# Designs tried in a protein design chat: VH-VL binders against o95248r204to337. Part 1

No score or structure here was measured in a lab: all are predicted.

Target 1, 134 residues: o95248r204to337
Amino acid sequence: SLPVSRCSVALLFRQLGITNVLSLFCAALTEHKVLFLSRSYQRLADACRGLLALLFPLRYSFTYVPILPAQLLEVLSTPTPFIIGVNAAFQAETQELLDVIVADLDGGTVTIPECVHIPPLPEPLQSQTHSVLS
Structure headers, positions and changes below count from the first letter of each chain, unless a header shows other numbers; antibody chains are not in Kabat numbers.
F, E and O stand for the ipSAE by ESMFold2-Fast, ESMFold2 and OpenDDE, each averaged over both directions (binder to target, target to binder). V2 = 0.75 x the mean of E and O + 0.25 x the DockQ between their complexes.
[cut] stands for letters that were removed.

## First folded at step 2 (VH-VL)

Design d01 (framework fv_dupilumab)
Fold by ESMFold2-Fast, scan of step 2:
Formats: C-alpha cells, structure tokens, sequence
Structure d01 (fold): chain C 134 residues (1-134), chain A 123 residues (1-123), chain B 112 residues (1-112)
C-alpha cells in the first residue's frame, strides 16, 4: 500500500542519498540493469520496494526479484533490464557483470560501469522523484 | 590535486612482513576499485591484487594468495597491502593504481598511478 | 590465464618516423558488451606507468593524437605516427577481461 511504499522510499533515500537514488531512478526508467547488494535480506527487500514505489504510477515491466536465490544467479546474465537484490555473501559470483549498475546498500554507494550511459532525465521526472521525499 | 602516494616499503628478511599504504586525494576514493601492480628489478609489470570500491570483493595473483591481504579504509582514503611470509621473489617496486569510472572489482583500466614504493626481500 | 605476447621487444626508431607495436592475446578480449579489454601503458625510465590507450582504441586524457590503438579480439596494435624523443620508454599491453590481469613482456622504444 501507499503508506508502506512511502516508508520504503524514505529508507532508500536514508541508505543511499538523493543523488544515488536519482541515478537508480533514471537507470530503471531507461531500461538498465539494477542490482542491489546487502548482507541484510530486509534491506534488500526495502530497497527494491522503494525503487519500485518511486516509479509509481509507471509500471515496471521487466524482471523484478528483490531477493534472488543463490541457485538462480545465472539470471544476472540476462540481456533484459531488471531490478534484482542479491545477498552480499554472493558478491564474488557477480564479478563478470560489466553492464550492471550495482547499489551497495551496506556501503551506501552506487557503481555505474564505464560501458553504461544513463541519460539525465527531463525536469518533470526529476521533480516527481524529489516530491516523493517531501 | 588528483594523486596516489605509496609508503611502507623497505628491506625485510625472508619470512618477514611489511604493510604498504596508498593515500588517494582529489577524487571520490570509495567510488573506484584499486589495484596493486609490482615490478621486479629489470622485469616487466605484474598484477598483484585488486579490491572493489566498497571493499566487499578482493582478488589476488596465485603467487601471493594466502600471504598478501588487500584492504582499504574509505574514511581515510587509503589502500593497504599487508604482505606476510615474504619471499625473495617479492622484491619489486609496488605501485597502487586507480581503476577508472564509477567502478567496482570488474572495472578495467588504470588511469592514475602512484610513484611506487620499493620492497626488497633479502638475507 | 590469458597470455599476452608483444612484438618487437626492442624497437629502435629514427625521430619523426612512425613506430608500431603488436600485442596478441591467447584468447579473445572482446566482451559481449562490444568492448575489447586491452589497454596500453608507457613507462619512462625512473617513472611510474602511465595510461596511453584504454579499451582497445580510446586515447587517455593528455595523450597526444600521434598515439593510436587498433585491433579486436586477439590482435592489437599501438601506433605512433611520428616518434619524438620524449616517447622513449617501455610500452606494455594489458588484458583486463578477467583476473588475473596480465601484461605483455614490454617493448623498449629507443631513439636510433
């Protein structure tokens, strides 16, 4: 629901900061691959939910898996966009992902590979994201 | 200024230990993977170890695995290489290098290098 | 491990003439993202290595346009269109497609 979604959005901003969250929002809208990394399953679920909530009222039509089982790590090699969370215990298994934007929730950082180009969003989309914070 | 400054090199006996440091300035240290590359006297370049921006992933050359530990302290903008069980073949100039982009452990070129610090292992 | 082989290992050049260095890899360095993970570095005597070319053909910041990189897959070339005295040093190719990252043996460019 809306109240729960707003809580998840607030947590995402607290964890990564507004600049990083804007980068992830832009990446999701421009159909890039977004990977959340954390030792905490709760943090993964909250971050994925928060990013999805920021896209409202837009529907996310691609792969969405907030906590990816270790048996399914091959899904990270898919050519299609995604929003996926992986426990940091399996970070080593993700080393070869050269086209994936990685949001390290425990470190508070977002890493964009040199081959990935995220265009700046027009002001209306950026304002919509900012207005959810306030 | 954008720079890397190494320190901690010196003379050590086989079996000894040394800790190298690399201080970064002028860039967002935590956003980049960092690497150690060494060069033995009169020889070419050899990759030693790399660490992701967050420090969550580390990689080692087989020749140093189990003896060397790469780490970083992003609050101090400093990269480390703890070198244990030193061997004569570890004698080299050790360079730290920054991997370009908003990169992690899979980034792919070194746009900034330190001046190097000399490690000599002899009896 | 990916093996990197450079030729020639010694390259005497007359100033103003062109020079070329070849680098071959034991397996393709072309990633599915379209990039070749092959970089070129220059190390001048008594100095640290410096980046010349990254991802096959991209010139690093501050590098003169007389330097160029070409090639794809397993066969790469670094070209200097007009060699100057300041270009003396050791040139290394490096593959960064996978760990361990591996360097070529190095090519010593020297003035005749």
Amino acid sequence: as target 1 above (134 residues)
Amino acid sequence: EVQLVESGGGLEQPGGSLRLSCAGSGFTFSSYAMTWVRQAPGKGLEWVSSISGSGGSTYYADSVKGRFTISRDNSKNTLYLQMNSLRAEDTAVYYCAKDIGYSSSWSRYFDLWGQGTTVTVSS
Amino acid sequence: DIVMTQSPLSLPVTPGEPASISCRSSQSLLHSNGYNYLDWYLQKSGQSPQLLIYLGSNRASGVPDRFSGSGSGTDFTLKISRVEAEDVGFYYCMQALQTPYTFGQGTKLEIK
Scores: ipSAE 0.000, ipTM 0.523, lowest interface PAE 14.4, mean pLDDT 83

Design d02 (framework fv_dupilumab)
Fold by ESMFold2-Fast, scan of step 2:
Structure d02 (fold): chain C 134 residues (1-134), chain A 122 residues (1-122), chain B 112 residues (1-112)
Amino acid sequence: as target 1 above (134 residues)
Amino acid sequence: EVQLVESGGGLEQPGGSLRLSCAGSGFTFSSYAMTWVRQAPGKGLEWVSSISGSGGSTYYADSVKGRFTISRDNSKNTLYLQMNSLRAEDTAVYYCARESITIFGVSPMDVWGQGTTVTVSS
Amino acid sequence: DIVMTQSPLSLPVTPGEPASISCRSSQSLLHSNGYNYLDWYLQKSGQSPQLLIYLGSNRASGVPDRFSGSGSGTDFTLKISRVEAEDVGFYYCMQALQTPYTFGQGTKLEIK
């Protein structure tokens, strides 16, 4: 039987694919802002837990809010790193954010702003990832 | 500015029907869950029904299930409450309110309309 | 259904003195996500209800800082540090953890 954290990791890979998940992993390690979007609160909770599980045993020391209330959307404009989930009903407001990496769990996409630079995966992981996806 | 305006209240006989409307302005209507809350004369607040932003999920108080139907038309920025088989105990001021879906449900009601009065009597 | 119980139901207060209202739920309102699904509303005479506090302790936009909410699980308190004449009205707690959403019976705050 799979423990809860391994199950959450598997769901994240199924939803976004290996290249996107590894990009989010590197983004979290390099102190970037990660925003998950979904109409499903369960998907938001699972994705945030999955990303934290990938960082284990490293502790995430910045803002972590798996489901952010609409009244607190101003938190997304803070300069500090975060891992936050927001209901996709508020997706329009997230389009104005200049430095936030947006992972759309319902669409299966990750959007990285042009001003955000995530370092490439070290070899052999980068070449292995390309082989799997091509 | 953000506003909600109710209409459609009135006097009706037991067994009759009324349709309430709530017009939203000043915000992206389809992004918010909406709710109806009523208040009988001299009494407290009672939740009646809620609807998700898309209209795909609806919730009802047991006292109105099977008689009331909540719906919305996002192209018109309008929320509706169709009230059938009215009873004397449905007599109340009906408020519409805007709320955000937060976690596995509906969250705080941050904007309220002025209310519309429904009176059910013989 | 979750039952919400407020006390006191009538609260006469002299202007400038503090006031507090208790709200108790029949079940814990603390979700596994760490939030308490309890909100506070004020209804002034002849007016619509207005949001004061959401998710236990968060003050709504435009609400003076003399209003505060506290508590967790089943026991919650709304406090007004210095009551003003404009605070007169009915105060309601509400749980939104699960449907049906339920309100307390209301507390009438009056100036004595």
Scores: ipSAE 0.000, ipTM 0.511, lowest interface PAE 16.4, mean pLDDT 83

Design d03 (framework fv_dupilumab)
Fold by ESMFold2-Fast, scan of step 2:
Structure d03 (fold): chain C 134 residues (1-134), chain A 126 residues (1-126), chain B 112 residues (1-112)
Amino acid sequence: as target 1 above (134 residues)
Amino acid sequence: EVQLVESGGGLEQPGGSLRLSCAGSGFTFSSYAMTWVRQAPGKGLEWVSSISGSGGSTYYADSVKGRFTISRDNSKNTLYLQMNSLRAEDTAVYYCAKEGSRGYDILTGPSGMDVWGQGTTVTVSS
Amino acid sequence: DIVMTQSPLSLPVTPGEPASISCRSSQSLLHSNGYNYLDWYLQKSGQSPQLLIYLGSNRASGVPDRFSGSGSGTDFTLKISRVEAEDVGFYYCMQALQTPYTFGQGTKLEIK
């Protein structure tokens, strides 16, 4: 058995794979916009929690909304970094976003827009992250 | 053309302060980690400090920790090194350098410093 | 801190001959991801350093194929298959596995 935080991390790896999870971790550390999509509200909550758990002991100081209400979709267009989950029923509304990294939890894919580059992290974070997660 | 240009060097007394600047052009500045490397007269290269693309993570050599602060203003495409409590041992040419372009695979880690500025000279003497 | 040691410190070479520089680290630079976090730089007289090799064996853009990097763990080699006059300068290895990033003391390649 795993503590709750490690369970959420394990689920994230199961849904997206190691390479995608490391991309999202790096994106969050370099203050990019991360959007999770799933038809399952439980998957959205688990994925957002898992990403926050990977950042521990760092506290995430930007917008964090694991399940974004449909009435607040305009938040996705703000210039502020975020970790947000949106039900896949609203995926069409996310298509026009030019600077958001989209992680499709149901399809197991991560899409990085052309204008977004995820740089490698200076050591020791890159080596420590790979050693822990791989 | 990708280019880095340093400025702000000069002569200062021990205990004084200087602020170095490094202006980037020809690339998406906020997407790359930046580094300061120094070279004392007639000596080899010494890593000083690095900063992530967003500015959220900073790293320092033990010899400068607590005295130097690395920062960046991505809206101006400029990297800074604030140098306080200067010592004679800080006398060097200071280079700024950009992390290499390696494509998407973050698992490869740092790709070396592929673009360097011309350097700016800092002299600390009484 | 990881200590980087280069040998030789001075390398006189006749143009057209091969040259080889060794770099040793006090700890393994091989990460569990399979990459060696070792870079090689060249600094020509009066110029800024330039990247030659990154991640142990990958040649940087614009670097001639007569330069090659090899090795793994704690023992690395930079080879120049046929030295040209323009290759004179100081060669440095650098580890980027852990902060503080550390350079070797440098090797001066000079024409004899």
Scores: ipSAE 0.000, ipTM 0.506, lowest interface PAE 17.5, mean pLDDT 82

Design d04 (framework fv_dupilumab)
Fold by ESMFold2-Fast, scan of step 2:
Structure d04 (fold): chain C 134 residues (1-134), chain A 122 residues (1-122), chain B 112 residues (1-112)
Amino acid sequence: as target 1 above (134 residues)
Amino acid sequence: EVQLVESGGGLEQPGGSLRLSCAGSGFTFSSYAMTWVRQAPGKGLEWVSSISGSGGSTYYADSVKGRFTISRDNSKNTLYLQMNSLRAEDTAVYYCARDTKLWFGESPFDYWGQGTTVTVSS
Amino acid sequence: DIVMTQSPLSLPVTPGEPASISCRSSQSLLHSNGYNYLDWYLQKSGQSPQLLIYLGSNRASGVPDRFSGSGSGTDFTLKISRVEAEDVGFYYCMQALQTPYTFGQGTKLEIK
């Protein structure tokens, strides 16, 4: 059986695919807001852990909440970067968010708002990362 | 402030039907799963049914499956419980509660209504 | 279905004395995310239930610090350090790990 961090990374790639995971990795590195959506709390926890593990050894210094309580939905409107998971029951509230990258774990999609621009990883980092993850 | 108000309870004979309503206010209704919990006279609490925020998923206790239907109208901030084929054992106070179970990290029943009484008797 | 068992079912207490209620589950309530899905509710006579403790040990908003929850897996305890008159009523534990959600039988706390 795999260490928890390796298992979470593998699940993230299976759920979203390599291109989407690389987009989320770049978004986290460039201080964007990343929101995971799923009806399954297990998928939310695993995806957040996976992204955080993928950033290792870099420490994520912004808001990190793998499962956001319903009482704190206003946190999604903060101006600071984050990695947050939200139950898909609250998907309607997330549709009004500007500048938030939404990763739908149940549908396997990542939606980047028109106002958000994620730069590609500079070479050779991009090629090296793709090679390692493939 | 969060409020839940139940209505629709009453007296019915066995085999009859009743429709309960629960009106929510003070929160974004569509963002929360909702639950019905009942309490028979002098007895403890029993979970009856739950519905997801969108209404797309529903769950029932085995004792009410096939007889009760949970539904919601998010445009009216209202939860419903349609009760068919009523039995004497359905006699209870019915509470609606805001359910955050699908939202892990939160309590499942953080706010409760006042309850509405259902009596099934000949 | 997960069966919840409370003891004692009747708890007479002198005001100012401590009280404790046990709750046992037929299966572990500890999830892989590290949380115990066990909540405690208080129902006063003629009133709706109210949340006291959630996820094993977290006190709900407005609940006095004399209330505390502890335990993990299958064995949980609700403690009141100094019982007051307003604490009388029925106490229920509930598991929220899986449907059907199930409650304990209830413990009636009464003043001696």
Scores: ipSAE 0.000, ipTM 0.519, lowest interface PAE 14.8, mean pLDDT 83

Design d05 (framework fv_dupilumab)
Fold by ESMFold2-Fast, scan of step 2:
Structure d05 (fold): chain C 134 residues (1-134), chain A 121 residues (1-121), chain B 112 residues (1-112)
Amino acid sequence: as target 1 above (134 residues)
Amino acid sequence: EVQLVESGGGLEQPGGSLRLSCAGSGFTFSSYAMTWVRQAPGKGLEWVSSISGSGGSTYYADSVKGRFTISRDNSKNTLYLQMNSLRAEDTAVYYCAKDLSIFGTRYFDYWGQGTTVTVSS
Amino acid sequence: DIVMTQSPLSLPVTPGEPASISCRSSQSLLHSNGYNYLDWYLQKSGQSPQLLIYLGSNRASGVPDRFSGSGSGTDFTLKISRVEAEDVGFYYCMQALQTPYTFGQGTKLEIK
């Protein structure tokens, strides 16, 4: 059996695919706001854990809340970077966010707002990484 | 206690470049978005550009897109505006402002003294 | 882009009398979170702008209670219950609902 962190990484790749996961990895490295959406609290916890595991050994120094309580939704409007998971029941509230990258774990999509600029890994590193992981 | 001090303004010819700086003190600089607002002589206020606390998100007025670049160095508590391809229409006093974008709020609670940019031949 | 229109452009007031400035937006500034993203700023001669009112009706720290903001959606009003000599300057409304953030053209408050 894989350790919890390796299992979470594998699940993240299965949910979003390699290209989307690489975009989220670059977003976290460049201090963007990452929001995970899912109806499943287990998927939210696993995705957040998986993204943190990909950043290892780099310690994530910003707001990390894998399952955000409904009472704290206003935290999504903070100016600082974060990795946060929210139950998809509150998806309408998240549509008001202008600078947040939204990863829909149930739909397998990642939406990057126009104002957000995520640099890709330089070639040939980007191409080699995709080739190795795919 | 909160202070914002702009510098870097001056006289430049059309097509030239200037870099404005805004030094912040008295608050946790990296926790707040920052904004540049300008005012042409005898005219009103015009929003120019904003940057998130981390620097990961930037916003620009259409009139400056592709010519101006907003950036920040949180280790130095300093905001920058790199202005390229200057036009006569860019002549203004440039203010930096502390931007509260916390818990759904959006307003500029503190402003610097401004720095004057003049673009003429 | 959201267009902000202020009225009047010039407002001469006798000291001690009330003053009102109107601000109208081309579209609603009421967000689904219940806030009106409309702020008021004052710029005194030779000085930087300063915040007076944020989110429609909230008075900024240090702003006297003679200043008040009201309105919702597209129509907003800044009221000064008793104008003092120090209140002279240009008043601007600003919408912060969406970029580009836009200001009204300004209202010059003068003592008669």
Scores: ipSAE 0.000, ipTM 0.526, lowest interface PAE 14.2, mean pLDDT 84

Design d06 (framework fv_dupilumab)
Fold by ESMFold2-Fast, scan of step 2:
Structure d06 (fold): chain C 134 residues (1-134), chain A 122 residues (1-122), chain B 112 residues (1-112)
Amino acid sequence: as target 1 above (134 residues)
Amino acid sequence: EVQLVESGGGLEQPGGSLRLSCAGSGFTFSSYAMTWVRQAPGKGLEWVSSISGSGGSTYYADSVKGRFTISRDNSKNTLYLQMNSLRAEDTAVYYCAKTRGYTYGYHPFDYWGQGTTVTVSS
Amino acid sequence: DIVMTQSPLSLPVTPGEPASISCRSSQSLLHSNGYNYLDWYLQKSGQSPQLLIYLGSNRASGVPDRFSGSGSGTDFTLKISRVEAEDVGFYYCMQALQTPYTFGQGTKLEIK
């Protein structure tokens, strides 16, 4: 119910588009690793908060770090699910991560590794969700 | 050359406390997660605790959770293990170990110290 | 917790002969990233453990090529093609897929 949560959701859709946001939502629900990249700390904070807001009222039980310090990059290699934001200055280091879904907020893209399979939302939920968010 | 030197072990009574230290040199200490692994006399290896490079994340074995605290002082290149409410089953050689790097997370343990002996006995 | 089981627990070998140690996990150690989160360590008498193999099959720096790791999922093997006297000690597998990290019971390789 905080106004900032609503704003963060809107910004996430603006940066990535509806299809990419749905992919991230499904990834979080199916316990995958989600990494946000941006040169802007504000965009990182907003995107992570926005994804958590979309999961409400479900509590996210895994690692959540909206702005990961450079000294903590080892967390990206943990075997457990996460929602983490990292400054795009460290994008080269993320290329060795084989099982991480990378959402580039500056480029507006989401990259899903070939070893990761995110099932689509069941019909008609997929179509209904798209219509509501469009 | 990577070196890890443990200290602080000794004899303590049940219910007592000890603080172990591990001094690291030859690598950028703050860039690597660190781990404590113990070995009871004549027994195998048991993972005790791990800490991220910054100290922001800590993990514990269930047997020590609530009694032991892992910490680090990156300005002094030193890892600590505060052991409270000691029990006879905590008797072991305690090894400090460095992880390889953040690409592989909190493993593998590529360098180990010589160990420090903790004996909990009346 | 993931339980790691090694066999055999005692392995007498004649120098120059091959040796093989098995490690089984109670659940798959194969992550969606394609890696098996299984490491092997050697502890020689009176010494600290040392890393031999990481992520199932990768040899650590300085480890002779006569050591090899194989397997995937729940069944892993450490092989020594030609055992040397210096190889005696306890061999441990460890899973690092999730905390708590857990070791096998250890296999004692001895010369007989």
Scores: ipSAE 0.005, ipTM 0.540, lowest interface PAE 11.7, mean pLDDT 84

Design d07 (framework fv_dupilumab)
Fold by ESMFold2-Fast, scan of step 2:
Structure d07 (fold): chain C 134 residues (1-134), chain A 126 residues (1-126), chain B 112 residues (1-112)
Amino acid sequence: as target 1 above (134 residues)
Amino acid sequence: EVQLVESGGGLEQPGGSLRLSCAGSGFTFSSYAMTWVRQAPGKGLEWVSSISGSGGSTYYADSVKGRFTISRDNSKNTLYLQMNSLRAEDTAVYYCARDRSYYDFWSGTPYYMDVWGQGTTVTVSS
Amino acid sequence: DIVMTQSPLSLPVTPGEPASISCRSSQSLLHSNGYNYLDWYLQKSGQSPQLLIYLGSNRASGVPDRFSGSGSGTDFTLKISRVEAEDVGFYYCMQALQTPYTFGQGTKLEIK
């Protein structure tokens, strides 16, 4: 529902911070691969839902799997864009990925590979958003 | 009405080039991934290439990588396939198809809306 | 690459009789979102392919209810409850779980 989506957006900002969330938003808009890591299945589901809610009313047309089963980890190697969550227990298997943006929800960090270019929000919107939400 | 119309096919010699076009109408072109599929005479269907709605992501069959380039112009509702270094094995009818629409957030399911053009014939012979 | 295998490749049917086509994938097409990424297409002589069934079991718009799709994972079936003359053509299954998209070899349905 909408109230649940708004709560998920707030949680995403709390976990990663404004700048990281805006980077993930731009990455999703420009059809990059976004991977969430957490030991908490609830946190994975909330983060994926939150990112999808930020895209509303745009509908995400690619692979969306908030909790990826261990037996399907090979999906992470596909060339198509995605928003996927993986339990941090399988983090070692994700280290072979060269073009994937990794958001560690437990550590509060986002790692963007050097080969991946995400356009920033135009100024002054990015600065205004940061100052309002800070 | 939703419609796709291909053009640009013809006769070419090995090593030559052709550019195919696919004009879309009756739908929001930029909201859909688009795909090229070919069919050699008397043979089955073979996927060639796909492009995302924005044009930011492109995918190719191994048989055409490095030779073919898929692109789109959303302002003209047109999909393109630039075919370079043509081989006899590229002889086929080329179809454009509308692939996946945006993920339906509220229902939790992606919708596939496959609409196919009439096809355009490419013949590569010496 | 995911390999798609169809059987039979040739299917002669008496009008009014049922027909079924099998499609097998070398890898499960069941996504964690609960959908099987398998589609069925029909190509009539001299025409473009047309979508019959998407995501395993959903009939495309305008497709008669005598057509149905079933199966999950690696084994899928397309059924026609009562074959009509207009149903002649080549039937193809296709997986869309990942690139490259791959098609079965095609099944030729013809009237006896």
Scores: ipSAE 0.000, ipTM 0.505, lowest interface PAE 17.0, mean pLDDT 82

Design d12 (framework fv_dupilumab)
Fold by ESMFold2-Fast, scan of step 2:
Structure d12 (fold): chain C 134 residues (1-134), chain A 122 residues (1-122), chain B 112 residues (1-112)
Amino acid sequence: as target 1 above (134 residues)
Amino acid sequence: EVQLVESGGGLEQPGGSLRLSCAGSGFTFSSYAMTWVRQAPGKGLEWVSSISGSGGSTYYADSVKGRFTISRDNSKNTLYLQMNSLRAEDTAVYYCAKVRYYGSKSYAFDIWGQGTTVTVSS
Amino acid sequence: DIVMTQSPLSLPVTPGEPASISCRSSQSLLHSNGYNYLDWYLQKSGQSPQLLIYLGSNRASGVPDRFSGSGSGTDFTLKISRVEAEDVGFYYCMQALQTPYTFGQGTKLEIK
């Protein structure tokens, strides 16, 4: 629902800031792997929903799991794009992922691994997007 | 910082026993598989044994199977290698190492200890 | 068991020149997840081994960018673009695809 999506988008910007959110948006558009980490299941659900809402009207057609069970951590080794949330209790298992963009919601950081190249949004789209979101 | 410190090496006679220890610090010990790798004098590296983070799974090289036992005490952040029925061929420097993983699969030994020397001779 | 074979076993190089070490496996190290389970380690005289390259081509933290790994399946190469004095030591490849984990024989890199 739209009201819930708007709230989730606002929370994502509060947790990560505009620059980090734009990086995640671009990563999702260019079919990269996005992993959210938080001690809070609510933050994981909200962040994943917020990122999907930013992609509207584009439908995300790849793996989407806002809260991944510990028994399914092998899914993080898939070769296909994803948007996945994992509880920070399992952060050690995620630190060795080579091609995954990690957004730490509790720390407010986004880490892009050395083998991943996210192209910048072309001008004027990048400037316009930043202006609208700020 | 991540550190591994081995101890327990020494001189032993054939048929004797030694227990090696590896103390870990600077990381969540229970979250990582651990391994022992040895190096005979003037020779290359040989994998000996590995243990899962929980200690529930253990793996051994055929040359040590039935004689060596790998174990860990996560409450003490310590890895062990119990070596029984020692042979001259077991003479080597023994290294412990922390195992990296990608999802559920192990792929590299990223941090190594300084090594402890085991000499088996009469 | 997977057998790892390195070439050359002895590699004298002039400082500033490039160096290349080959590693071959008796079976493919390419997993269904798309990664090659091949690592490179360096052991300097009197020191413990240290990780240089993991999963075929990824540099470990703190490893200079003059080191690179390449290859897929059964044939892999470690390259040093400009050899420095601190690079002397034994280089080992290791397969991590399955137990028993196995190492190559080692390549001694030395300055001429």
Scores: ipSAE 0.005, ipTM 0.555, lowest interface PAE 11.2, mean pLDDT 85

Design x01 (framework fv_daxdilimab)
Fold by ESMFold2-Fast, scan of step 2:
Structure x01 (fold): chain C 134 residues (1-134), chain A 123 residues (1-123), chain B 110 residues (1-110)
Amino acid sequence: as target 1 above (134 residues)
Amino acid sequence: QVQLQQSGAEVKKPGASVKVSCKASGYTFTSYGISWVRQAPGQGLEWMGWISAYNGNTNYAQKLQGRVTMTIDTSTSTAYMELRSLRSDDTAVYYCARDRVYDFWSGSYFDLWGRGTLVTVSS
Amino acid sequence: QSALTQPASVSGSPGQSITISCTGTSSDVGGYNYVSWYQQHPGKAPKLMIYEVSNRPSGVSNRFSGSKSGNTASLTISGLQAEDEADYYCSSYTSSSTLVFGGGTKVTVL
């Protein structure tokens, strides 16, 4: 049986592809805001866990909410970095966010705002993702 | 028995408003959403919007924004759809349908439908 | 038009297979695995036949199958029967967090 973290990482690569996953990894390392969207709460939870697993052994020290309740959408306007998942039913309410990287798990896309610059991933860090998937 | 029961047919004048009800039974109302879909005579299906029975949050079709309001009453397991400023081209059968957007494993699809409410707008 | 494109009609003889296409863009059918198909007989409410591209609800014949390639989803009805004569609608989630329907396809069993 596959460990939970390997399974979550594999699902993230399957849903978004390697280039997008590496962009999200770099975004988390450089303290940007990452928002996951999916109609499935299970996909939201799995994607957030997968991104945290890729960061190991680095600790994520900012806001981490894999499934944000609809009543708390105002949290998305926080000035601090985050990894947050929101049900795609509320995607229209995320359109006003200007500095948030949006990963659409159902569509397999990552949208990086023009005001956000994600540096390219160095080779040693790329090796970490291959190690986790091995 | 799992079902959605809708209110009866309505006849309205242009400029009036109509409020259609949809009473759920046989399942946990607050674990689902309700979508509203209409169909003009001889025409196709048109999605109008969605409401969460869990928290009352709504999302409306762009075309109807400002004219439609969806509400729920959890004490009676009933969803409501009110359409204002009626025009003749609002004549349609209005359906409520169960949406699974708030279930643990679910995507959005309509597995249970009301029988429909005919709303006729004529002068 | 912004709605999904379906052929207006498709016909077949009993026992044959027919396929109905549903074409959108990368912002709906091509972008998400949330395509549903509905069957509607005259005077009746629609009935869910396929959800999430290819899944069948309980009670739906295995003669009905769904698939997707790029921006086009397809509903295939094998072993066509007289009771399959109905209107069929596809539906998809959109990048605007809304749902859209196709124009509908009238299936005629000859």
Scores: ipSAE 0.000, ipTM 0.525, lowest interface PAE 15.7, mean pLDDT 84

